VHH binders against o26223. Designs and how they scored, part 24

Target 1, 191 residues: o26223
Amino acid sequence: MKLLWTSQHIKVTVHIDGKVSKMDVLEAIKTRRSIRKYQDREVPEELIDKILDAAMCGPSAVDERPWHFIVVRNREMLEKIPEVHPYGAMVKDAPVAIIVCCDSSLEKIPGFWVQDCSIASQNILLAAHSLGLGAVWTGVYPLEDRVEGIRRLFSIPEHVIPFSVIPLGYPAENPGTRDLFDPDRIHLEKW

## First folded at step 18 (VHH)

Design XB1
Fold by ESMFold2, look of step 18:
Parts: sequence; structure tokens; C-alpha cells
Structure XB1 (fold): chain B 191 residues (1-191), chain A 124 residues (1-124)
Amino acid sequence: as target 1 above (191 residues)
Amino acid sequence: QVQLQESGGGLVQPGGSLRLSCAASGFKFSRYWMSWVRQAPGEGREWVSSISWKGTYTYYADSVKGRFTIARDNVKNTLYLLMDSLKSDDTAVYYCAKHIYTSKPKTQDEFDYWGQGTQVTVSS
């Protein structure tokens, strides 16, 4: 039995929440930049919902989906994050931050949660970018002082591991795109 | 100790203007959204206007849009409400309110501090 497929034009259309996105996925990946300056503009709850939906679309080891997300809109709490996360200074200037966490009770294969939460974190960055927002991944795990500081601030239980803090908002800067392609990093068939 | 002190209320004729001020102290004023909320006699509190922490974005209830202007001075830690074309329906006590969150308010529970209010009376 033989199945024949023919397509003269194939275009990828990104769909979020049943609607067509204006940004091509390769364009989103290539043009996303870390944004550390934000407008004092409200980020609608609907956009946060879309971003978290996208975050949960990532693959995970054995479909374990160990991720949990804390959405922080409380200004007092946003102001406190830099006190325990020195490289997260821009978080106090953002209207919203998302904390990506691992619930270790959901692990099916120990230790792969780092890859799982990294995928979710990158999806947050790409989804935010596609919606006209800017974001930056600020690392928490594996730095133990940051992990414990964030856990303390947000009453995160001991079996849950804060992985990253991602401030986001409408951008107040445009660092431009970069050309990072390096053919020396590509090896055909073997090293 | 967070303190909000409104001033500038008074008696005005329909069509007139008033400028309300709210002096803020005891918190980092420039980091917070602020709002004006009013309460007319026999009514619940009504959201009037909000302003983002840098002052770039302003929002108004439909009942005051085009007539009122919210503003802030982050150097003097002062919130303003410029009220033009006043109507009898604008008669109320006007409160300055500090936001908890980085958004327009949905309920009164999203304000953690309020001023004592200043009376605005528009006489016919």
C-alpha cells in the first residue's frame, strides 16, 4: 500500500489560542533578544495565559511535564526579587515576572527536569516575543543561594525547585538582531 | 508608614474646574500605579482614573473621559486630578489610592492604602 503526498507550497502558520500569529516561527527564534527595559504598560492577563499555554506545549522527558509557574504582579514582591537574585535587577522594573519551577514529585526520570524547565522557559521567551513583549531569562537554578532565596520569598515548598525568573513587559529598548550563525559548529556525519 | 493626603476639593459651579492633589509619603511612590476613586452620597465607591508608575499610561472611567486628566509628579511624590467641565454627577468625596498590582484595578481589594478623601461639590 502506497501513500502519495504532493505539496507545491508549504508554509508554517503559528497558531496561538486558535488565532493566526503575525510572526513566522523562524523569525521569532532569530529576532528574539533579551529585553531588560520595560514600559510601565499593563500586560493583559490574556497575554500571560497565552504565554503559559505555549510554555506547557514543550516536550518533556517521558511526558513528565514537571513544570509549575508562579505569576508575579505584586509590585512589592517584584521589588524584593533583586534582594535574593543579584542578576535579576531588572525584575523590579517589570510589570510581570514568571517563575518557572519544577515539582520533583512529577519527575518520572530523575534529573531531566532541568531540560524540561529549560524548554518551558525558552517557550515563554518566544511566546512573549511573538506577542510584542520583551523578556529575559534570569538564572536561578543551579545557584543554591538564589534557589533558596526565591523559595523563601514565594513560600515555595522544599520538593519544588525554582528554576528561572523571567521578567517581561512591553519593551522599552530595541537591541536589534544578531547574526550568530557559525558554520564551524556544524559537523557532517561525524565530529 | 504609608500616607496619602488629598487636597484641592471645594465648591464649584457646573462647568467649572478643580485640581486635586494627593501628597504621598512612606513608600517608593514612583514604583506604583495610583488611582483616584470617588464616592457620591448614597453610592458605593466608583473608580475614576488610574496612572501607571512612570505616568506614561492613563486610564479613565467612561463617566469622566475627556473631562478629567490624571497626572503625577514622581519628584514631588504627588498625584493630581485635573477636573474640567464639572457636572452635578461629579459631586463626591475623592480618594487617592495606592495599587498593589501593576494593572488597572478590578476591585477595591487591589488597593492597599487610601487617603482620607477630599470633598468636591458641584452646585447647580
Scores: ipSAE 0.637, ipTM 0.866, lowest interface PAE 1.9, mean pLDDT 90
Fold by OpenDDE, fold request of step 23:
Structure XB1 (fold): chain B 191 residues (1-191), chain A 124 residues (1-124)
Amino acid sequence: as target 1 above (191 residues)
Amino acid sequence: QVQLQESGGGLVQPGGSLRLSCAASGFKFSRYWMSWVRQAPGEGREWVSSISWKGTYTYYADSVKGRFTIARDNVKNTLYLLMDSLKSDDTAVYYCAKHIYTSKPKTQDEFDYWGQGTQVTVSS
């Protein structure tokens, strides 16, 4: 019996009426895609607050919570980000971006801040998606030129490390869903 | 240098119509939200209308909703305000304003550039 995996096109019905239908956690994870095209629609502050709340709910090493967030809505600044981030071209088209940073002074165990900020960044992506927004993770750390570029642009102090830039907006594209399951990557008991 | 120049103001009878224009230069006009703000004699500045950078989304003050229409031509770098059913209370200097942020303005501080304004007088 060939289980016809009917690719149920989960029509993310962007309910026009501003009521974002809540996705369950598995749906959010499985259906999330990087979105790089955005509508000329503002993102309400309420949604950003929810996203940031989610960003701060992730675990961190020994509960160090080293993350800081810069919320960027200034159009001129959004336009400048691609100048220091070659793969951040889509940022200039977003109505808002979140820069995830690490305060190194909050680090308790060396090196785990990368994991902590990664979790925060992923939570931003998932939360955005669940709220009907599109987002993409543009990596800053560990590329020195990008780190320094973002640092200078936003006057980030030396002890604070920019980690990622995440543009957000209402999606102007639908890349569809992907099946990324690979059984060859699963090993039982031994390699 | 950023420049905003309003035109189209004048004297009109109650119930009349006017079309204001704002010519923009010195910046990438199509990349910014724009607004109209007015100031009546002896009054503070009042937000009138805003438009998104592509023109897809428009916002209006309750006092002008249904009577005024904001529009833009990004090829001509021009912002417009169509004013219908004008009332005496619409008498003001009308300013074109450039947004700092990619959002509807919350305060007057969210504009970085203003035009000189154009006078609209509604009188019988």
Scores: ipSAE 0.865, ipTM 0.933, lowest interface PAE 0.5, mean pLDDT 93
Fold by ESMFold2, last read:
Structure XB1 (fold): chain B 191 residues (1-191), chain A 124 residues (1-124)
Amino acid sequence: as target 1 above (191 residues)
Amino acid sequence: QVQLQESGGGLVQPGGSLRLSCAASGFKFSRYWMSWVRQAPGEGREWVSSISWKGTYTYYADSVKGRFTIARDNVKNTLYLLMDSLKSDDTAVYYCAKHIYTSKPKTQDEFDYWGQGTQVTVSS
């Protein structure tokens, strides 16, 4: 017989803004750090929805918007990612990961999908940070073994290219702020 | 082979207490959220409580808040439900359930393995 819950839960994708004050965008950019240690706290679906909305707000070459996202909450799958992605060891410790992919059938200018998916990936990092989450970008493309390993693990079709794996969760570390401004990297009018 | 084996059920009077245990084997217990789910006679299964994989976060159905406590021992691979102030409405078979996902469950389909259940009867 079919098991019934005592309450009916409806999945609702709604815009939830629980904060009165919001993080300024320059503050978010300057204070975001790669976070590799996470609490075992659930990341609500509402926050993932906000993060992916932000990811899709990025510009793309000729507005091609080649990105697709796989949201991974399955513990067994999170545990398997390091088997094909050695610098993704922290993924098994995260409550959720987002895989940023390119659908090459949407590509309008060859090769610019890398910039497009990089923009989406960075927006994920900044949005997560602004929502009180920590994340880190782990590179998949252009490393062929990682690309094929992730494609195989998540049944990603041949015309879709996994670009990055971004584990995220409430942070269990605080690496502090950095001052990375280097005026020698700035060239006026010419090199 | 994943196995979940509940114990500790029995007959108890209203206001009494019981401790349920669930011995887990065949998987990395400390990596998974776990839940207790109960089924009263003639009814569907009702979520009771959940606990995160390190045990830091616990969640309870409104009907049991303040009376039941979920706990886990990741060294002994054992899940517990400490039930206080029992009442007749708590009479049910109590099941230990393993989560697929890293979240509070929304449906019964989010569990991939269940124990055999242990009967709790609260009667005068």
Scores: ipSAE 0.631, ipTM 0.863, lowest interface PAE 1.9, mean pLDDT 90
Fold by ESMFold2, fold request of step 23:
Structure XB1 (fold): chain B 191 residues (1-191), chain A 124 residues (1-124)
Amino acid sequence: as target 1 above (191 residues)
Amino acid sequence: QVQLQESGGGLVQPGGSLRLSCAASGFKFSRYWMSWVRQAPGEGREWVSSISWKGTYTYYADSVKGRFTIARDNVKNTLYLLMDSLKSDDTAVYYCAKHIYTSKPKTQDEFDYWGQGTQVTVSS
């Protein structure tokens, strides 16, 4: 069957629950929790753009900015991630995932790309939280089988290293706030 | 092998009602957004309605809002379109379409599988 489509634009109105909220940065850091259950609600491209803008605002070693991001909305691909990433089972339940990668050709100082991509990954978590989304960082690097599996699944070239997979969506759980401050971890002047 | 089979079309008078069904197989139906798309004679395809994979969020074209209801049964792997207050310009072949992505469609390229369609004719 050969089917045709019109060039007509689809008019859409989307009800999002509430308005964009400002959140104090310390509140965001203290209240962010790993979220592994998500609504079947669309995450608009606008919010992903804001999250990735925030991800790219992080500092990096000698400003090398080695990060690249793969945005995954393809349901079939989301379903396949747990096959190569056994602790990423919740990814199949998310409407979108972001894969944080290092392009090693952008490294200016060897070995700091891990810190650089960790900063970008945490900024994704905080930005998602500030926008009313929930997310969780699932580790890929340095586990070689996970790195190879994700690289193969998304056709990532050898000079690019997948670092983390971050599923996200509107939360369907509330694990609550924790008080994690431990003054015994603070050492004055020396160990 | 993905299969989508629409049924429930037919001839109905203006103001009447029909219930379309789409039986899905060959994929994990409950993991995908689904849509109804229609094509009137001599015209291009018109998006009608979409539903999220758990059924929580539903969306309608302005031309059908308030008259049509999309629903799904993830146990029976079936998509529905309940059509009320039918008008002559609802006459079309109605297609069930499977989304590739986790979002409302912007173009028909965002569907990877289509059913064969079921004819709905609204006429005296």
Scores: ipSAE 0.645, ipTM 0.869, lowest interface PAE 1.8, mean pLDDT 90
Fold by OpenDDE, last read:
Structure XB1 (fold): chain B 191 residues (1-191), chain A 124 residues (1-124)
Amino acid sequence: as target 1 above (191 residues)
Amino acid sequence: QVQLQESGGGLVQPGGSLRLSCAASGFKFSRYWMSWVRQAPGEGREWVSSISWKGTYTYYADSVKGRFTIARDNVKNTLYLLMDSLKSDDTAVYYCAKHIYTSKPKTQDEFDYWGQGTQVTVSS
């Protein structure tokens, strides 16, 4: 039964007249923080689409692009994630989470999928931040209990490996920025 | 077991006001978005209003915007709909509905539990 939602395009022209000040890539990288507190505000689907688009723009080994994404808005499922992810307590307070997964059947070279999914996960974080959202990377792989927990919870096939759970939402905290530059970590030509 | 029980409906004259309540039990009420949906005689179900789990964000159908106010008391596990400036077209059975998702509903399938409804009749 198609609720004829007369799409009155409530152009909620969210006149985000907010100057989506096009956050440049360096600004996004430097100012990004892990956000673990969220508003009880919906994240628009359009933003999730943009984030997922960004997630798929990263390089992968021999262009294998092994990543899959589960977008979770189901409240019951969000509430259950912390049960299998001890450090995922904030997930239940997010309006949405993205689970980054690897389809092992797409892997061309063994082992690089971790790098591929890491890049995808980082792009999610950066994209979210650039769009005015907060997010945090909660690691699943390589911890077997978490991997299996997420797998069971979302009925993920055996050939697909959950890699990360990334809750997203409008931030309800401002942890500030950090200067993380450490020249002692830079070695010129040799160690 | 999840239970939603609407109350507060009745007969009112045009221009009158009503306050609907929905008593929720059997789930963590404060963790879910809630909506009001109505069904007029001979018509399909129409979304009326939604509220976020903390009550910070509210949404309204254009037909009720400016006249209806959705609210919630998470301590009392109660959803409210304040209806002002009622019109004949507001005559319907009003249902309280629990969201599956943490978003504004797009379809009726996004609700997993419904109340029995309360009749609102606006007539002169």
Scores: ipSAE 0.866, ipTM 0.934, lowest interface PAE 0.5, mean pLDDT 93
Fold by OpenDDE, fold request of step 23:
Structure XB1 (fold): chain B 191 residues (1-191), chain A 124 residues (1-124)
Amino acid sequence: as target 1 above (191 residues)
Amino acid sequence: QVQLQESGGGLVQPGGSLRLSCAASGFKFSRYWMSWVRQAPGEGREWVSSISWKGTYTYYADSVKGRFTIARDNVKNTLYLLMDSLKSDDTAVYYCAKHIYTSKPKTQDEFDYWGQGTQVTVSS
């Protein structure tokens, strides 16, 4: 009995009337896509604040919370990011980008900061999506050329490591949903 | 070098119309938000209107809303301000201003370049 999962088009009715319909967490996770095209629309500061709040709600090793965030709205700086980030071309078209960084001086256990900053980055993506924004994770660490490029561009101290650049904006594309579930990746009790 | 040059100002009667232009050069005009700011005699600078870099989104001060229209031609590197139903209170020097940020301006320090301004006088 093949249960025809009718793809109910969850019409995310973006109610125009300021009431951000709260997307549930599973919907946010399942429907999130990398967005690389943006409208020439401003992202309100309130939304960035909510996104950053979400970014800081993730777990971290022994609660070290090593993350810092650079919010970039300066147009010249946004235009320069692709010069040091070969896969960051879309950043120049975004109204805002968040650079996720690690302050190594806050590390309690070496090495877990990568996981911590990854969680923060993912929360940014999910929060953005839930708020009707598009975003994409552009990796900086561990590529030394990108790390140094972003460091120099934003005068980031040596003990602080740029981890990711996340452009955000109202989406100007709809890449659709993907089913990424793969039962072959699930092993029961043993490999 | 960034240059902004306003034109189209003049003397008009109340209820009249003017079209201001701002010719931009020395930067990628199509990549920046632009604004009009005015300064009346003896007054500070007042934000008038802003436009997104593609021209899709426009913003207006309450004092000019419904009367003024901001527009841009990115091919010509020109910013426009269509002013209808002009009032005596609209008398000011009008400046074209380049945004630093990709957003509606909150303060005057969010502009990095200004034109020399064009005088608009509304008088009977």
Scores: ipSAE 0.863, ipTM 0.932, lowest interface PAE 0.5, mean pLDDT 93

Design XB1
Fold by OpenDDE, fold request of step 20:
Structure XB1 (fold): chain B 191 residues (1-191), chain A 124 residues (1-124)
Amino acid sequence: as target 1 above (191 residues)
Amino acid sequence: QVQLQESGGGLVQPGGSLRLSCAASGFKFSRYWMSWVRQAPGEGREWVSSISWKGTYTYYADSVKGRFTIARDNVKNTLYLLMDSLKSDDTAVYYCAKHIYTSKPKTQDEFDYWGQGTQVTVSS
């Protein structure tokens, strides 16, 4: 009996009608992919607002909420980001990018800002995906050249640390989903 | 230096058609959204139409919707405005404008470069 693994192509029926089908959280997590190709379609401000709202809903160490967000729609700036971010080539093709930053003056416990900004960044990715957008996390911190490059480019003050650049747009690719479950990474009670 | 040069304007009868062109130079034309904006005598500037940088998405003011078509040739670095069923109210100087942002413009300050304009006169 050949178990025909019917690859249930979860047809994410992108209902073309403006009603963003409510994607549940597990679906969003499991089906999210890094998207590096975008349509030349603008991203409505409303969607960015929702994404940013989601970005701010994550936990932070002792509720420090150190994150700041730079929303970049300036085409010239988007074109310049790859000059200081070698792995950010796709940013120039996105209609918008969010730069996640940490205000170090808001840190209550040193070092946890990385976790806080990571959570915020991931929430951006998940929210974007749930809204029918594609995004990719391009790491800035902890690479000094990237940090300084982004800092200079956007005149970010010294006490603020650029953490990630996340281009967003309507996807122009569909990389499919992956099963990333690895039982070998699960240890019960001990290593 | 960024240059935008409009052409194709003229005198036309009501119901007539014109094709405006905007020749762009001095920047990567294919990477920017472009718009047409017009200014009638004694009136402020009015947004007419916008086109995405690849030309896939177009936007129109209600006043010109169904009559005007914005297009672009990124190989020729040229923006076009096809104007059909012209009305007297379409009489204006038409400007080509370069977008700052990768979006439909909300205000007139979202353009960083303008052409000199081309006169369109619709008169019987």
Scores: ipSAE 0.865, ipTM 0.934, lowest interface PAE 0.5, mean pLDDT 93

Design XB11
Fold by OpenDDE, look of step 18:
Structure XB11 (fold): chain B 191 residues (1-191), chain A 124 residues (1-124)
Amino acid sequence: as target 1 above (191 residues)
Amino acid sequence: QVQLQESGGGLVQPGGSLRLSCAASGFKFSRYWMSWVRQAPGEGREWVSTISWKGDWTYYADSVKGRFTIARDNVKNTLYLLMDSLKSDDTAVYYCAKHIYTKKPKTQDEFDYWGQGTQVTVSS
């Protein structure tokens, strides 16, 4: 019995009429892809606000919420990011980027800030996707050259650690969906 | 050094047409959104039109919608404004302006460079 994998092409019907169809959370998680090509289109401030709101809704260790966000729309700055972030080439083609940072002075338990900022970064990606935008997580921390590069470029204080750069825009590509489920990675009760 | 140089202005009768040009140099022209802004005598600066870096998106002030067309040639590093059905109220100095941000401008502070302007006079 040949299981015909009907590739249900989830036609993300981008309704042109500005009504962002409400995507449920599981759909957002499962269908999210890294987007590195963007349309020649602005991202409304309202969408950025929603994304940032979502970014701040994640849990953090002891509720420390150490995250800060730099919203970058300046073209000159966006063009410079790839100079200090070699794998951030797509940032210069995005209309906006969010830099997720940790304020170490807010950290209550050492080391958990990485998890906190990761959660915030992932929420940015999911929120962006649910809003019809494309984004990609470009890692800054823990690579010292990238951390220092971004720090210098944006005059970030020493006690603040840039963690990720996330370009955002309307997608100009459709990578499709992937099934990443791997039952071999699931262990019941014990390894 | 960034340079913007407008040309094509002149005297026209009501109902006439003009084509403005802005020659850009000193920056990667194709990487920036561009706008036209005008200033009438005794008045403040008024945003007229904006074009995205590839020209996929255009924006117009209500006062010029349906009459003006913004365009660009990224090979020639030139911004254009086609003005049809000109009215007396269109009389102004027209400026080419470079965007700081990849969006429709909300304020004049969103431009970092301006041309010297070209005079457009609509009079019978």
Scores: ipSAE 0.865, ipTM 0.933, lowest interface PAE 0.5, mean pLDDT 92

